VH-VL binders against q8ixk2r445to577. Designs and how they scored, part 206

Target 1, 133 residues: q8ixk2r445to577
Amino acid sequence: FFGMLQNKGLTDYCFDYNPPDENQIVGHQVILYLCHGMGQNQFFEYTSQKEIRYNTHQPEGCIAVEAGMDTLIMHLCEETAPENQKFILQEDGSLFHEQSKKCVQAARKESSDSFVPLLRDCTNSDHQKWFFK
Short names: E, the ipSAE of ESMFold2; O, the ipSAE of OpenDDE; V2, 0.75 times the mean of E and O plus 0.25 times the DockQ between their complexes.

## First folded at step 9 (VH-VL)

Design q87 (framework fv_recaticimab; at its last look DockQ between E and O 0.04; V2 from the best seeds 0.00; counts 0 for: pae O 7.3 > 2, placed apart)
Fold by ESMFold2, look of step 9:
Structure q87 (fold): chain C 133 residues (1-133), chain A 120 residues (1-120), chain B 112 residues (1-112)
Amino acid sequence: as target 1 above (133 residues)
Amino acid sequence: QVQLVQSGAEVKKPGASVKVSCKASGYTFTGYYMHWVRQAPGQGLEWMGYISPNSGNKKYHQNFQDRVTMTRDTSISTAYMELSRLRSDDTAVYYCARVRYSGSYPFDYWGQGTTVTVSS
Amino acid sequence: DIVMSQSPSSLSASVGDRVTITCQSSQSVLYNYNNQNYLAWYQQKPGKSPKLLIYWASTRESGVPDRFSGSGSGTDFTLTISSLQPEDFATYYCQQYYSYRTFGQGTKLEIK
C-alpha cells in the first residue's frame, strides 16, 4: 500500500512527518495532521516487510518505536527490517506493533488540540483503525 | 548481469530541454531507486535527485528543483530525466545509477553516461 | 546539504607508493542505531562511469583489490592505496548517503 495513512475515528487526519532539518530526518516524532496530500509529508508506504516507510527521503525513513516508548519515531530503513519497525496492518484496520504487542491509536496530545499516533493496549476503537487513502 | 543503458549524446541550444533515458535490465526494476548524477567537463560529480521505483515519487536537489523532471515507465524498465531551460553550464555527462529500494546502499551500477552539450 | 570536502584536489605519485586521500563531512554520517557510517568511495577513469570501491566506510566492494582500504568514522574518512599500481591512476570521489547523496570534489591521482 502507498498513500496517506488515515485514521477511521479521527476523520480527515493522516500520518504526517515534517522534520525541522531535511538532512536530519532521524529521531523526530510522527504526528497526525489534516490530510492534504501536499509537499509529500503525508506519503507513506506499507511494505511486505511490515514497514511503514517515509520514502520522500533517501535513504528511506521507517517508523519505529524505541524501547520503553509509546511514540512513533523516524528511523532509517534497513535491508532486513528491525523488530521495532514491524507493524501489522490487519484486515480490521488495526495497526499492530509486533515487538510491543500494542496497537497504534490516534490520541490527543496532553494539554493541546494537536494529535499524534501512540501505542496503546489494543481495543476495537475506531481510533485504532487505519487505512490508506 | 545488471545493465543500465542510456540514450545517445545530445546537442542543444540554450533555453531548450533534454530528456535522457536509462533502460535497466538484469534485475527487478522496481526493487531499486534510480538516481541521476551529472559531471561537467573536468569537474566532479553532482547529485541531481531520484525517483522511487514503485510510487514514482521524486526528490530533486534544490539546484535543479524548478528545471528537472524525473519519470519512469515500469512496463519497459526505463527511467527518464528531463532538464529544461538549458544553460551553457548544463553541458555535462549525465549518469543514471541505482540504489536498492529496501535498504540504504551506495550506487552499485551506473549507466554509461549521456553527453549533453549546450552551445549557443 | 551535507558538504563533503576531499583533500588533496590532486596528487602525483609513482607506482608502488602508498597513497592516502581524506574526506570530511560537514556533519556526522554515522547512523547511531546500527553504528554504520554511510560513506562510500568511487574510482573513475577518464571517459568511464564511476566504479564503487568501498561502502560503509571500510567494506570493500566485491572484486576490489585488497590494496584499497577505507577507514574513519563520523566526519573524518580516509581511502588508502597501499601499493599503487598502474591501473590505479584515476580520480577518486567520496560520497555520503546518510541524507540524500553528495560527493566530494574529487582527488585526481596522476603519474609522477
Scores: ipSAE 0.334, ipTM 0.782, lowest interface PAE 4.0, mean pLDDT 90
Fold by OpenDDE, look of step 9:
Parts: C-alpha cells; sequence; structure tokens
Structure q87 (fold): chain C 133 residues (1-133), chain A 120 residues (1-120), chain B 112 residues (1-112)
C-alpha cells in the first residue's frame, strides 16, 4: 500500500512529514495535515517488513517509536526493520504498533491547533482507523 | 512457535448452539485478525467471517450473519465462534485461521479443526 | 462475492509428472496500489488443516519446495508442480483475499 495515509475519524487529515532540511530527514515528528495530494510530504508506503516508509528521499525514512514515547518519529530505514518500526495495518483500519502494543490515534496536539498521530490504547474509535488513498 | 489450539469435537441436536474456542500462542494475539472457515465432509472450504482481537470488530459472511457470533478474550488469547440454530448441514470441521501481517493476507496458521456433528 | 473456479476438480498423476491446476476469479484480484495479486494456494491432506503454499500469486511460503510455483495475474492463475512427489498427493485450493475471503472448490490430486 502507498499514497496518502488518511484518518477515518479525523476526516480529511493525512500523515504528513515535512522536515526542515531535505538532506537530513530523520529525527522529526510525523504530524497530521489536511490531505492535499500535491506533494511528497504525504506520500507513504506500507512495506512487507511492516514499515511505514517515507519513500520520497534517499536514504529512505521509516516511522519509528522511540522508547518511552507516544509520538511517531522519522528514522532511517534499515535492511532489517527494527522492532520499533514495525506496524500492523489491519483490515479494520487500525494501525497497531507491535512493540508498544498500542494503536496509532489521530489526536489534537495539546498546546496547538495541530493534530498528530499518537500511540494510545487500542479502541474502536474511528480516530484509530487509517486507510491509504 | 505460533500455535492455534481449538476445542474438542461437538455433537449437537438440531436447533442447538455450539461454541468453538481457538487458543492462540506464540505471537501477539491482538495483532492479527482471526478468521473462521468450515469444511463439510468431503466438501470444500467455506469462509465464515473474521474478528479483530484488538478492536473486536467483526465481519460475517452473509450466509451466517444471523446465526454466527464471533468473540474473543484477550486475557487468554482465545477466539470463539458460536453458531446457533444448528442444522444438519452445519455438520463440518470448523477451523480458526490467523491472517498474516496486516490482515489483508492469506492464512498462515490454522487450528487443528473442530468437528461439529449435528444430528437428531 | 468473488467466485473462484478451479480446474480440474480432480486429476490422477504419477510420481515425477508435471501437474498444473488453474484457478479463475470472477473479478480481478490485482490491487492497483501495490500491484499484488491477492491470490493464495493451499494444500490439504486428509484429516489435516490446510497448509499455505503460495501467496501473492507467485510467492512461495517458507519451507515450500521449489517444485511448487504459482503464476498468473488479474483473474487467471496457475499452480504448477514441476515433478510430483509422493507427499504431494492431496487436495489443493485457491483463495482470493482481495475482498474478504473465498475459496475455489478444490482440486483433488490422486495417484494414478
Amino acid sequence: as target 1 above (133 residues)
Amino acid sequence: QVQLVQSGAEVKKPGASVKVSCKASGYTFTGYYMHWVRQAPGQGLEWMGYISPNSGNKKYHQNFQDRVTMTRDTSISTAYMELSRLRSDDTAVYYCARVRYSGSYPFDYWGQGTTVTVSS
Amino acid sequence: DIVMSQSPSSLSASVGDRVTITCQSSQSVLYNYNNQNYLAWYQQKPGKSPKLLIYWASTRESGVPDRFSGSGSGTDFTLTISSLQPEDFATYYCQQYYSYRTFGQGTKLEIK
């Protein structure tokens, strides 16, 4: 699967990554932004290694969850996907992080009008449902 | 290693209900969809539906929509399939089967099957 | 529902034979976004659960001998056993997992 990764509950919002430096794409947080389909910032790929890959630049970036965190951070992809980069995109649209055993939820950033994907306990909420478009 | 162990054989009368269990081990139970497939004697495989052990979301084949109930107990990594108002043509081996990876994949692991016999 | 049709329903063959089983889907099971065919092949022996052989139409499951191969795309698929071995006599099923799940009616491979 590839394309825009859109949230079901938070209508019209998609995974978005826009690093300040295109030559250093790692270390920043993945956010949610209105789906626009015009740029590379919203193009992701779900791979056979269970990665959510940001495949618009070389080297390629993969979404990871750092220890003790509930945010999605861009890391470099590796030949063998590390455990903190493994996600299961299930048929019902839930995005399950294997290591933390939590689900990716569209959430409001507390101190802003922005939205971000966060790890939360898994529920039936549409805010935890995702699909590629 | 991944294992799916199902409950034992059942003998039921027409009109009764049967509940088959499928205990999973060797992997994160909530991370993978569980499907149910049955096979009448000498016949092919028939998909019944699935459940998400994580969210609890279910989808049943329309042929079973009004008679089947799929549930799970995450605390013991067990999925259940209950079929009510049993008929003779419900006689079959019932399988639980795990979907690999993302949930839109084939069945990579199967239970050993549970024989359900419906007869008067 | 996507209907899966296998051919033949049964066949007899000898050890060493080349065997081909076909499967046709009523709708394409090729997904445009990943260019994968959501088609699998299973082997089932009497009294046993089905065993996954091939998925994505042509990818062998781990541990499956290379004499098994899958091919095809869209609506027409083929399972081939290049040189039949004694342990290969069984019933084979194709399955689409593009839209929920449906199986072919099965192909019973018997000893001639």
Scores: ipSAE 0.017, ipTM 0.623, lowest interface PAE 7.3, mean pLDDT 91
ESMFold2 (binder alone), look of step 9: mean pLDDT 92; pTM 0.940

Design s100 (framework fv_retifanlimab; at its last look DockQ between E and O 0.60; V2 from the best seeds 0.00; counts 0 for: pae E 2.7 > 2)
Fold by ESMFold2, look of step 9:
Structure s100 (fold): chain C 133 residues (1-133), chain A 121 residues (1-121), chain B 111 residues (1-111)
Amino acid sequence: as target 1 above (133 residues)
Amino acid sequence: QVQLVQSGAEVKKPGASVKVSCKASGYTFTSYWMNWVRQAPGQGLEWIGVIHPSDSETWLDQKFKDRVTITVDKSTSTAYMELSSLRSEDTAVYYCTREGKYYTSYAMDYWGQGTLVTVSS
Amino acid sequence: EIVLTQSPATLSLSPGERATLSCRASQSVSYYDLSYMNWFQQKPGQPPKLLIHDASNRATGVPSRFSGSGSGTDFTLTISSLEPEDFAVYFCQQSYSTPYTFGGGTKVEIK
């Protein structure tokens, strides 16, 4: 699938990647922002290897979760997808991180009006349901 | 001036299908989720499913998955719900309803007038 | 699916009295300080009308005598002083998780 990765529960929020330095896309956190489709920040590809690719940039970035962490960060894509970069988009819309056995949830950033995707125990919340637009 | 106008009442026999239409006006049709909800006589409300007209993204209650098809025609700003293999318990008023946009969620803020579907045998 | 249980089933009161309608969810429908519970009013022969969204926010044009409160699994609709036009059935509805579900309703009738 290719497009904006939208959350079902939050009003018009999408995955967004806006690194502070456009020349260094690795190591920064993926955020959620109002879906707009302008520029390159909100376009991702879900691949047959179960990667979520930021492929509007060369070299391409792939979303990963480092061991013991709950934040989604950008790594470079590899020829064979590492386990920490594999996400299963299930029929019910849940986005399951296989290595951690957790689901991606739209979570409120502590003490703010901002949202980020975080790994959490899987629930049936619409905040854990995603689709490509 | 948001308006949802539904097709007229239907009388069907068990095993038939029905297709209800919902013509939207007064807002950008492709920007808002459209739900289908039914209400059997003298009973409560039952959610059937929802579609986003921009891309036809669809979420259905599993109870209806094998019998319901929800579609849109963007060129006419019209949503459709087709229910097949009708049974007497499908007798109900069927509503289309738009989800308005709020800070953290959506809410069903405008409703069609309802379409009575009667299934008799 | 999330089951919503409304009580009482019927509430018989006089005009000017306070009505308190309860809705309990089979699991939490809250996420931090956000609650995904809506309230609807329905009169005979009419579609439902949105009264309250997100537990406590009045929809456009809804009189201030209607208020919503609650979080987690327990929610309340309050009508501070009943008017004759408030005779209706009231439904709660959760938007926390598809499939979205409605409570069985509370019929408010004038004694």
Scores: ipSAE 0.521, ipTM 0.860, lowest interface PAE 2.7, mean pLDDT 91
Fold by OpenDDE, look of step 9:
Structure s100 (fold): chain C 133 residues (1-133), chain A 121 residues (1-121), chain B 111 residues (1-111)
Amino acid sequence: as target 1 above (133 residues)
Amino acid sequence: QVQLVQSGAEVKKPGASVKVSCKASGYTFTSYWMNWVRQAPGQGLEWIGVIHPSDSETWLDQKFKDRVTITVDKSTSTAYMELSSLRSEDTAVYYCTREGKYYTSYAMDYWGQGTLVTVSS
Amino acid sequence: EIVLTQSPATLSLSPGERATLSCRASQSVSYYDLSYMNWFQQKPGQPPKLLIHDASNRATGVPSRFSGSGSGTDFTLTISSLEPEDFAVYFCQQSYSTPYTFGGGTKVEIK
C-alpha cells in the first residue's frame, strides 16, 4: 500500500511529514494535515516489513516510536526493520504498533488547532482507523 | 435544500441481486459520506456500509462484506447499493443517509425516503 | 461492535408528561469533548429523523422540548413535555466506530 495515509474519523486529514532540512529528514515528528495529494509530504508506503516508509528521499525514512514516547518520529529505515518501526495495518483499518501494543490515533495537539498521530490504547475508534488513498 | 431520492420498490427472488440508487442534491456530493441502512419490517435499524464519494473509500459491516457493493457516480451525484445472493431475511426498507465528520456533522442528518426490497419465492 | 441498549422498550405516557429515554453503550463512545451519540425519531412509514447529534446538540428545526445528555456509556434523551406528535419510536445510534450501530428503540406511546 502506498499514497496518502488518511484518517477515517478525522475526515480529510492525512499523515504529513515536512522536515525542515531535506538533507536531514530524521528526528522530527509526523503530523496530520489536510489531505492535498501534492508534493512529497504526504506520500507514504506500507511495506512487507511492516514499515511506514517515507521514501521520497534518500536515504529513506521510516516512522518509529521512541522508548517512552507516544509520538511518531522519523528514523532511517534499516535493512531489517527494527521493532519500534513495525506497524500492522489491520483489516479493520486500525494501525497497530507492535512493540507498544497501542494504536495510532488522530489526536489534537495540546493548545493548538493542529493534529498529530499519537499512540493510544486501542479503542476501535474511527480516529484509530486509517486507509491509503 | 438537501434531498436524497431513492429508486422504487423492488421484488426479487431468492438468489437474485438488487441495486438501489440514491440521488443526492442540494449539497456538495463529494463532501459527505453516504451510508446505507436497512430496516426489516417491524424491526430496528441495521447499518450496512458507508462510502465517501470523493474517492469511493468504502467501509462495510462484516456481515455484508461478501454480498454488498457500494458505489457512486459523481457525475450524477448518485450512490448505489447492490446486494447479491438475496435471502428472505433481506426483505427490508433500505435507506441512504448523508453523514459528515469533523468539519460537517457526525450524524446522519438527511435520509432518503427508503426503498422496499421484498425477497420472496 | 458497540452494542447499544435502550430502555425502556416501551414508554406509555400522556400528553404534557415528561419522557426520559435511556441508551447505554457497551463501551465509551466519547472522544475528547465530544460524545458520538445521536438520537433519531421515527414514525410509521417514514425514515428516521435526526433529533440530537453529538449527545446534546439539537438538529436543525428540532423543538426545544427535546434535549440530550450524557457521556461515556450512558446517554439520555428527554422530552420535557410530550406533544401529540411526539408519540413515536426513538433510536440511539453511535458514530464512534464502524460498524455503526443502533439501539433497539424505545416506543413512546400514548397512555
Scores: ipSAE 0.652, ipTM 0.893, lowest interface PAE 0.8, mean pLDDT 93
ESMFold2 (binder alone), look of step 9: mean pLDDT 94; pTM 0.953

Design s101 (framework fv_retifanlimab; at its last look DockQ between E and O 0.88; V2 from the best seeds 0.00; counts 0 for: pae E 4.2 > 2)
Fold by OpenDDE, look of step 10:
Structure s101 (fold): chain C 133 residues (1-133), chain A 121 residues (1-121), chain B 111 residues (1-111)
Amino acid sequence: as target 1 above (133 residues)
Amino acid sequence: QVQLVQSGAEVKKPGASVKVSCKASGYTFTSYWMNWVRQAPGQGLEWIGVIHPSDSETWLDQKFKDRVTITVDKSTSTAYMELSSLRSEDTAVYYCTREGKYYTSYAMDYWGQGTLVTVSS
Amino acid sequence: EIVLTQSPATLSLSPGERATLSCRASQSVSFYDLSYMNWFQQKPGQPPKLLIHDASNRATGVPSRFSGSGSGTDFTLTISSLEPEDFAVYFCQQSYSTPYTFGGGTKVEIK
């Protein structure tokens, strides 16, 4: 699967990654933004290694969850996907992080009108359901 | 203005299949989700599934996952709902409904006139 | 699935009276400041008509006598003063989670 990773519940919002430097793509947080498909900042790939890969830049980035965190941070992809980079896009649309046993949920930033994907306990909310478009 | 025009009433035997069409006009067909909802005689409303015409992304109620196929024809702005292995319990009026956009949510703001599907021996 | 329970099943009132319809969800259908609850009006032989979306927003063309309120699990549709054309069945519907679900409906009938 590849393309824009869109949330079902949060209408017209997609995974969005905008590194300040195209030559330094790691270390920043993935956010949610209105789906537009421009600039390749909303293009992701779900791989057979269970990665969510940001492959529009070299070296390729893979979304990871750092210890103790609930945010999605871009790391470099590895030949063998590390545990903190493994996600399961389930049949019901939920995006499950294997290591934390939590689901990726669209969430509102504190005191902001912006949104970000965060790890939360898995529920049946459409805000935890995702699809590629 | 937005219009959803559905195909005519159907009478089917148990075990048969039915395919209901919903032709949309008055808006950009590929920009809005299209739902299917049914209502048995004198009963409430039951959601079947939804499809996004742009890429045919589809969500179904698990109750129908093995019997329902929702499709679209972008060239004719028409959505389809096919229900197979029909049972008497499938007798109902079937509606297509556009899910309009409202900031960060959707709402079923336009409905087809409904298609009565009668399943009887 | 999220179960929606509407009450009362039937509401008998006269024109000019205030109608209060309730819808209770088996779990919260709110996301921050937004509640994914909608209300529909249905008359015999017609498809449902959207009245309220996101708990409290009137759909286009809906008279001001219709209002929606609530959050979390408890929602209310109010008709401030019933008009003859308002006697119909009203359904609540949640769009918080698929499968989308409807309440059983409240029939507002003339006393």
Scores: ipSAE 0.656, ipTM 0.897, lowest interface PAE 0.9, mean pLDDT 94
Fold by ESMFold2, look of step 9:
Structure s101 (fold): chain C 133 residues (1-133), chain A 121 residues (1-121), chain B 111 residues (1-111)
Amino acid sequence: as target 1 above (133 residues)
Amino acid sequence: QVQLVQSGAEVKKPGASVKVSCKASGYTFTSYWMNWVRQAPGQGLEWIGVIHPSDSETWLDQKFKDRVTITVDKSTSTAYMELSSLRSEDTAVYYCTREGKYYTSYAMDYWGQGTLVTVSS
Amino acid sequence: EIVLTQSPATLSLSPGERATLSCRASQSVSFYDLSYMNWFQQKPGQPPKLLIHDASNRATGVPSRFSGSGSGTDFTLTISSLEPEDFAVYFCQQSYSTPYTFGGGTKVEIK
């Protein structure tokens, strides 16, 4: 699958990655932003290795969750996908992080109107449902 | 002015198929989810599914998954719902309804006039 | 799927009276400060009409006598002073989780 990764529950919100330095994509948090499709910030590939790959940039980035954390952070892709970079996108739209046994949910940042994807206990909420556009 | 105009009433025999149309006007058709909902006589409202016209992304109630096809024609701003293998309990008024965009949510803010489908032996 | 239970099934009231309609969800339909509960009015031979979205927000053109409240699993539609045009069936509907579902309805009828 390739395109914008959109949340079913929030009105027109997509995965977005906008590192402050185009030459240093590692270590920043993935956010949710209004879907627009302009530039390179909102295009991702879901690969056969279960990666969510930011491949409009070189070197390519892969979304990861570090041990004990719930935030989605950009790492460099590796030839063999590490376990913390593997997500299962299921037919019901849920995005399951196998290592942690949790699902990706749209979450409101405390004290703001901003949203980010976070790992949470899996539920049936549309805020845990995703699709490529 | 948003308007959804549906095709006329249908009478069908069990085992047949029906295809209901919903022509949209007064807004950007490809920017809003379009739902299908039915209402049987003496029964409540039942959601069938939804499609986004821009890319045909579709979500269906599992009860209908094997019998319903929801499609769009972007050039005519028209949504379609086809229900196959009809049986008497499919007798209902079928509605199309648009999801309007609100702060972080959607809501079914405009409805078609409804299409009565009658299935009789 | 999320089951919505409306009560009472029927309210028999006179114009000018206050109507209080209840809707209970089988699980929470809240997401932060929003509750994904909508209310519709339906008259015979007509499609449903959106009255309230997100538990408490009136849709465009809906008179101020209609108000919604509640969160989590318990929601209420209130009509502060019934007008003749308000005698209809009212449905709650959740948009928190597909498949979306509707309550069975509350009929508000002239006593």
Scores: ipSAE 0.648, ipTM 0.893, lowest interface PAE 1.9, mean pLDDT 92
ESMFold2 (binder alone), look of step 9: mean pLDDT 94; pTM 0.954
OpenDDE, look of step 9: ipSAE 0.632; ipTM 0.893
ESMFold2, look of step 10: ipSAE 0.280; ipTM 0.797
ESMFold2 (binder alone), look of step 10: mean pLDDT 94; pTM 0.953

Design s102 (framework fv_retifanlimab; at its last look DockQ between E and O 0.65; V2 from the best seeds 0.00; counts 0 for: pae E 3.2 > 2)
Fold by OpenDDE, look of step 9:
Structure s102 (fold): chain C 133 residues (1-133), chain A 121 residues (1-121), chain B 111 residues (1-111)
Amino acid sequence: as target 1 above (133 residues)
Amino acid sequence: QVQLVQSGAEVKKPGASVKVSCKASGYTFTSYWMNWVRQAPGQGLEWIGVIHPSDSETWLDQKFKDRVTITVDKSTSTAYMELSSLRSEDTAVYYCTREGKYYTSYAMDYWGQGTLVTVSS
Amino acid sequence: EIVLTQSPATLSLSPGERATLSCRASESVSYYDLSYMNWFQQKPGQPPKLLIHDASNRATGVPSRFSGSGSGTDFTLTISSLEPEDFAVYFCQQSYSTPYTFGGGTKVEIK
C-alpha cells in the first residue's frame, strides 16, 4: 500500500511529514494535515516489513516510536526493520504498533488547532482507523 | 437543493442479484461520503456500507462483505449498491444517504426516497 | 459494534406534553468535545429525517422544541411540547465507529 494515509474519523486529514532540512529528514515528528495529494510530504508506503516508509528521499525514512513516547518520529529505515518501526495495518483500518501494543490515533495537539497521530490504547473509534488514498 | 433519487422497486428470486442506483444532485458529489442503509418491513435501520466517491474508498459491515459491492460513477454523480445471493431476509427498503462532514463529524443529512427490494420465491 | 439501546420502546403521550427519549450506547461515543450521536425522525412511508447531530445540534429546519443532550454513553432527545406532526418513530445513531449502528427506535404515539 502506498499514497496518502488518511484518517477515517478526522475527515480529510492525512499523515504529513515536512522536515525542515531535506538533507536531514530524521528526528522530526509526523503530523496530520489536510489531505492535498501534492508534493512529497504526504506520500507514504506500507511495506512487507510492516514499515510506514517515507521514501521520497534517500536515504529512506521510516516512522518509529521512541521509548516512552507516544509520538511518531521519523528514523532511517534499516535493512531489517527494528521493533519500534513495525506497524500492522489491520483489516478494520486500525494501525497497530507492535512494540507498544497501542494504536495510532488522530489527536488534537494541545492548545492548538493542529493534529498529530499519537499512540493510544486501542479503541473502536474511527479516529484510529486509517486507509491509503 | 440537495437531492438523492433512487431507482425503482425490485422483485427478485432467491439467489439472484440486485443493483440499486442513487443519483445525487445539488452538491459536489465527490466531497461527501455516500452511505447505504436498509430497513426491513416494520424493523429498524441497518447500515450496510459507505463509499467516498472521490476515490471509491469503501467500508462495509462485515455482515455484507461477501455479498455487497458499492460503486460510484462520478461522471453521472450516481452511487450503486449491488447485493448478490439474495435471501428472503434481504427484503427491505434500501436507502442511500449523504454523510455530511464537518471537521471531525459526520451526519446523514439527506436521504434518498428508498428502494423496495422484495425477495420471494 | 457499538450497540444502541433506546427506551422506552413506545411512548404514549398527548399533544402539548413533554417527550423524553433515551439512547444508551454500549461504549462511549464521545471524543474531545464532540459526541457522535445523531437522532432521526421517521414517519410511515418516508425515509428517516435528521433531527439532531453531534448530540445537541439541531439540523437545518428543525423546530426549537426538539433538543438533544448527553455525552459518553447516555443521550436524550427531548420534545418540549408535542405537536400532532411529532408522533412518529425516533432513532438514535452513532457515527463514532464503523460499522455505524442505529438504536431500535422509540415510537411516540398519541395517547
Scores: ipSAE 0.422, ipTM 0.840, lowest interface PAE 1.3, mean pLDDT 93
Fold by ESMFold2, look of step 9:
Structure s102 (fold): chain C 133 residues (1-133), chain A 121 residues (1-121), chain B 111 residues (1-111)
Amino acid sequence: as target 1 above (133 residues)
Amino acid sequence: QVQLVQSGAEVKKPGASVKVSCKASGYTFTSYWMNWVRQAPGQGLEWIGVIHPSDSETWLDQKFKDRVTITVDKSTSTAYMELSSLRSEDTAVYYCTREGKYYTSYAMDYWGQGTLVTVSS
Amino acid sequence: EIVLTQSPATLSLSPGERATLSCRASESVSYYDLSYMNWFQQKPGQPPKLLIHDASNRATGVPSRFSGSGSGTDFTLTISSLEPEDFAVYFCQQSYSTPYTFGGGTKVEIK
């Protein structure tokens, strides 16, 4: 699957990656931003290895969650997907992180109108439901 | 001017199928979720499911998933809902309604006129 | 599935009176400071009409006498001074989680 990864609960919010250094795509947080499709910040591929891959730039990045964290961080993709980079996009729209056994939820940054994807206990909320467009 | 115009009333026998159409105009059809909601005579509203016309992503109430098919035709800006294996309790007015984009949420802001489906045993 | 319970089932009032309609959800439909509760008005033979989205925001063209409030599980629609056209059935509806669900309705009828 390839395209913009949208949240069902929040009107027109999409995964977005915009590293401050175009030559260093590793180690920065994935955010949510209003879907626009301009440039290459909002295009991701869901692969057969259960990766969410940022491959419109070189080198290619894969979304990961580091041990003890709940934020989605860009790592380099590997030949065999590490466990912390595996997400299951379920038929009900939930995006399940296998290693942590948690679901990706749109979350509001504290004292802000900004949103980010974070791991949370799985619920049936539309804020934990995602789809590609 | 946003409009949703539905197909006319239907009378069906138990076990048959019905396909209701909903033609949209006055907005970008592929940009908004389209819901189907029904209302039995004199009763409340029951959500059936929703489709995004851009890619036909659909989400259905599990009560209907084996009997309902929701589709779109992007070239005619028309949504369809087909309900099979009809029973007398499926007698209702069926509405299409789009989800408007509001704040950081969606809301059913425009409704079709409704299509009465009568299942007579 | 989130069950919405509206009360009262029927509210008999005269024009000019204040109407207060309640909707209670079986679980929270709020997400941070956002509440995914909508209100609709329906007259006989007509489709529902959106009045309030996100608990408290009036839809375009809805008169200021309509207001919504509440969060979590408890929500209220208020009509500050009833007009003749306001006698109708009112439904609450949650869009927090699929399947989306509606309350059973409150009929506001002329006394």
Scores: ipSAE 0.410, ipTM 0.838, lowest interface PAE 3.2, mean pLDDT 91
ESMFold2 (binder alone), look of step 9: mean pLDDT 94; pTM 0.953

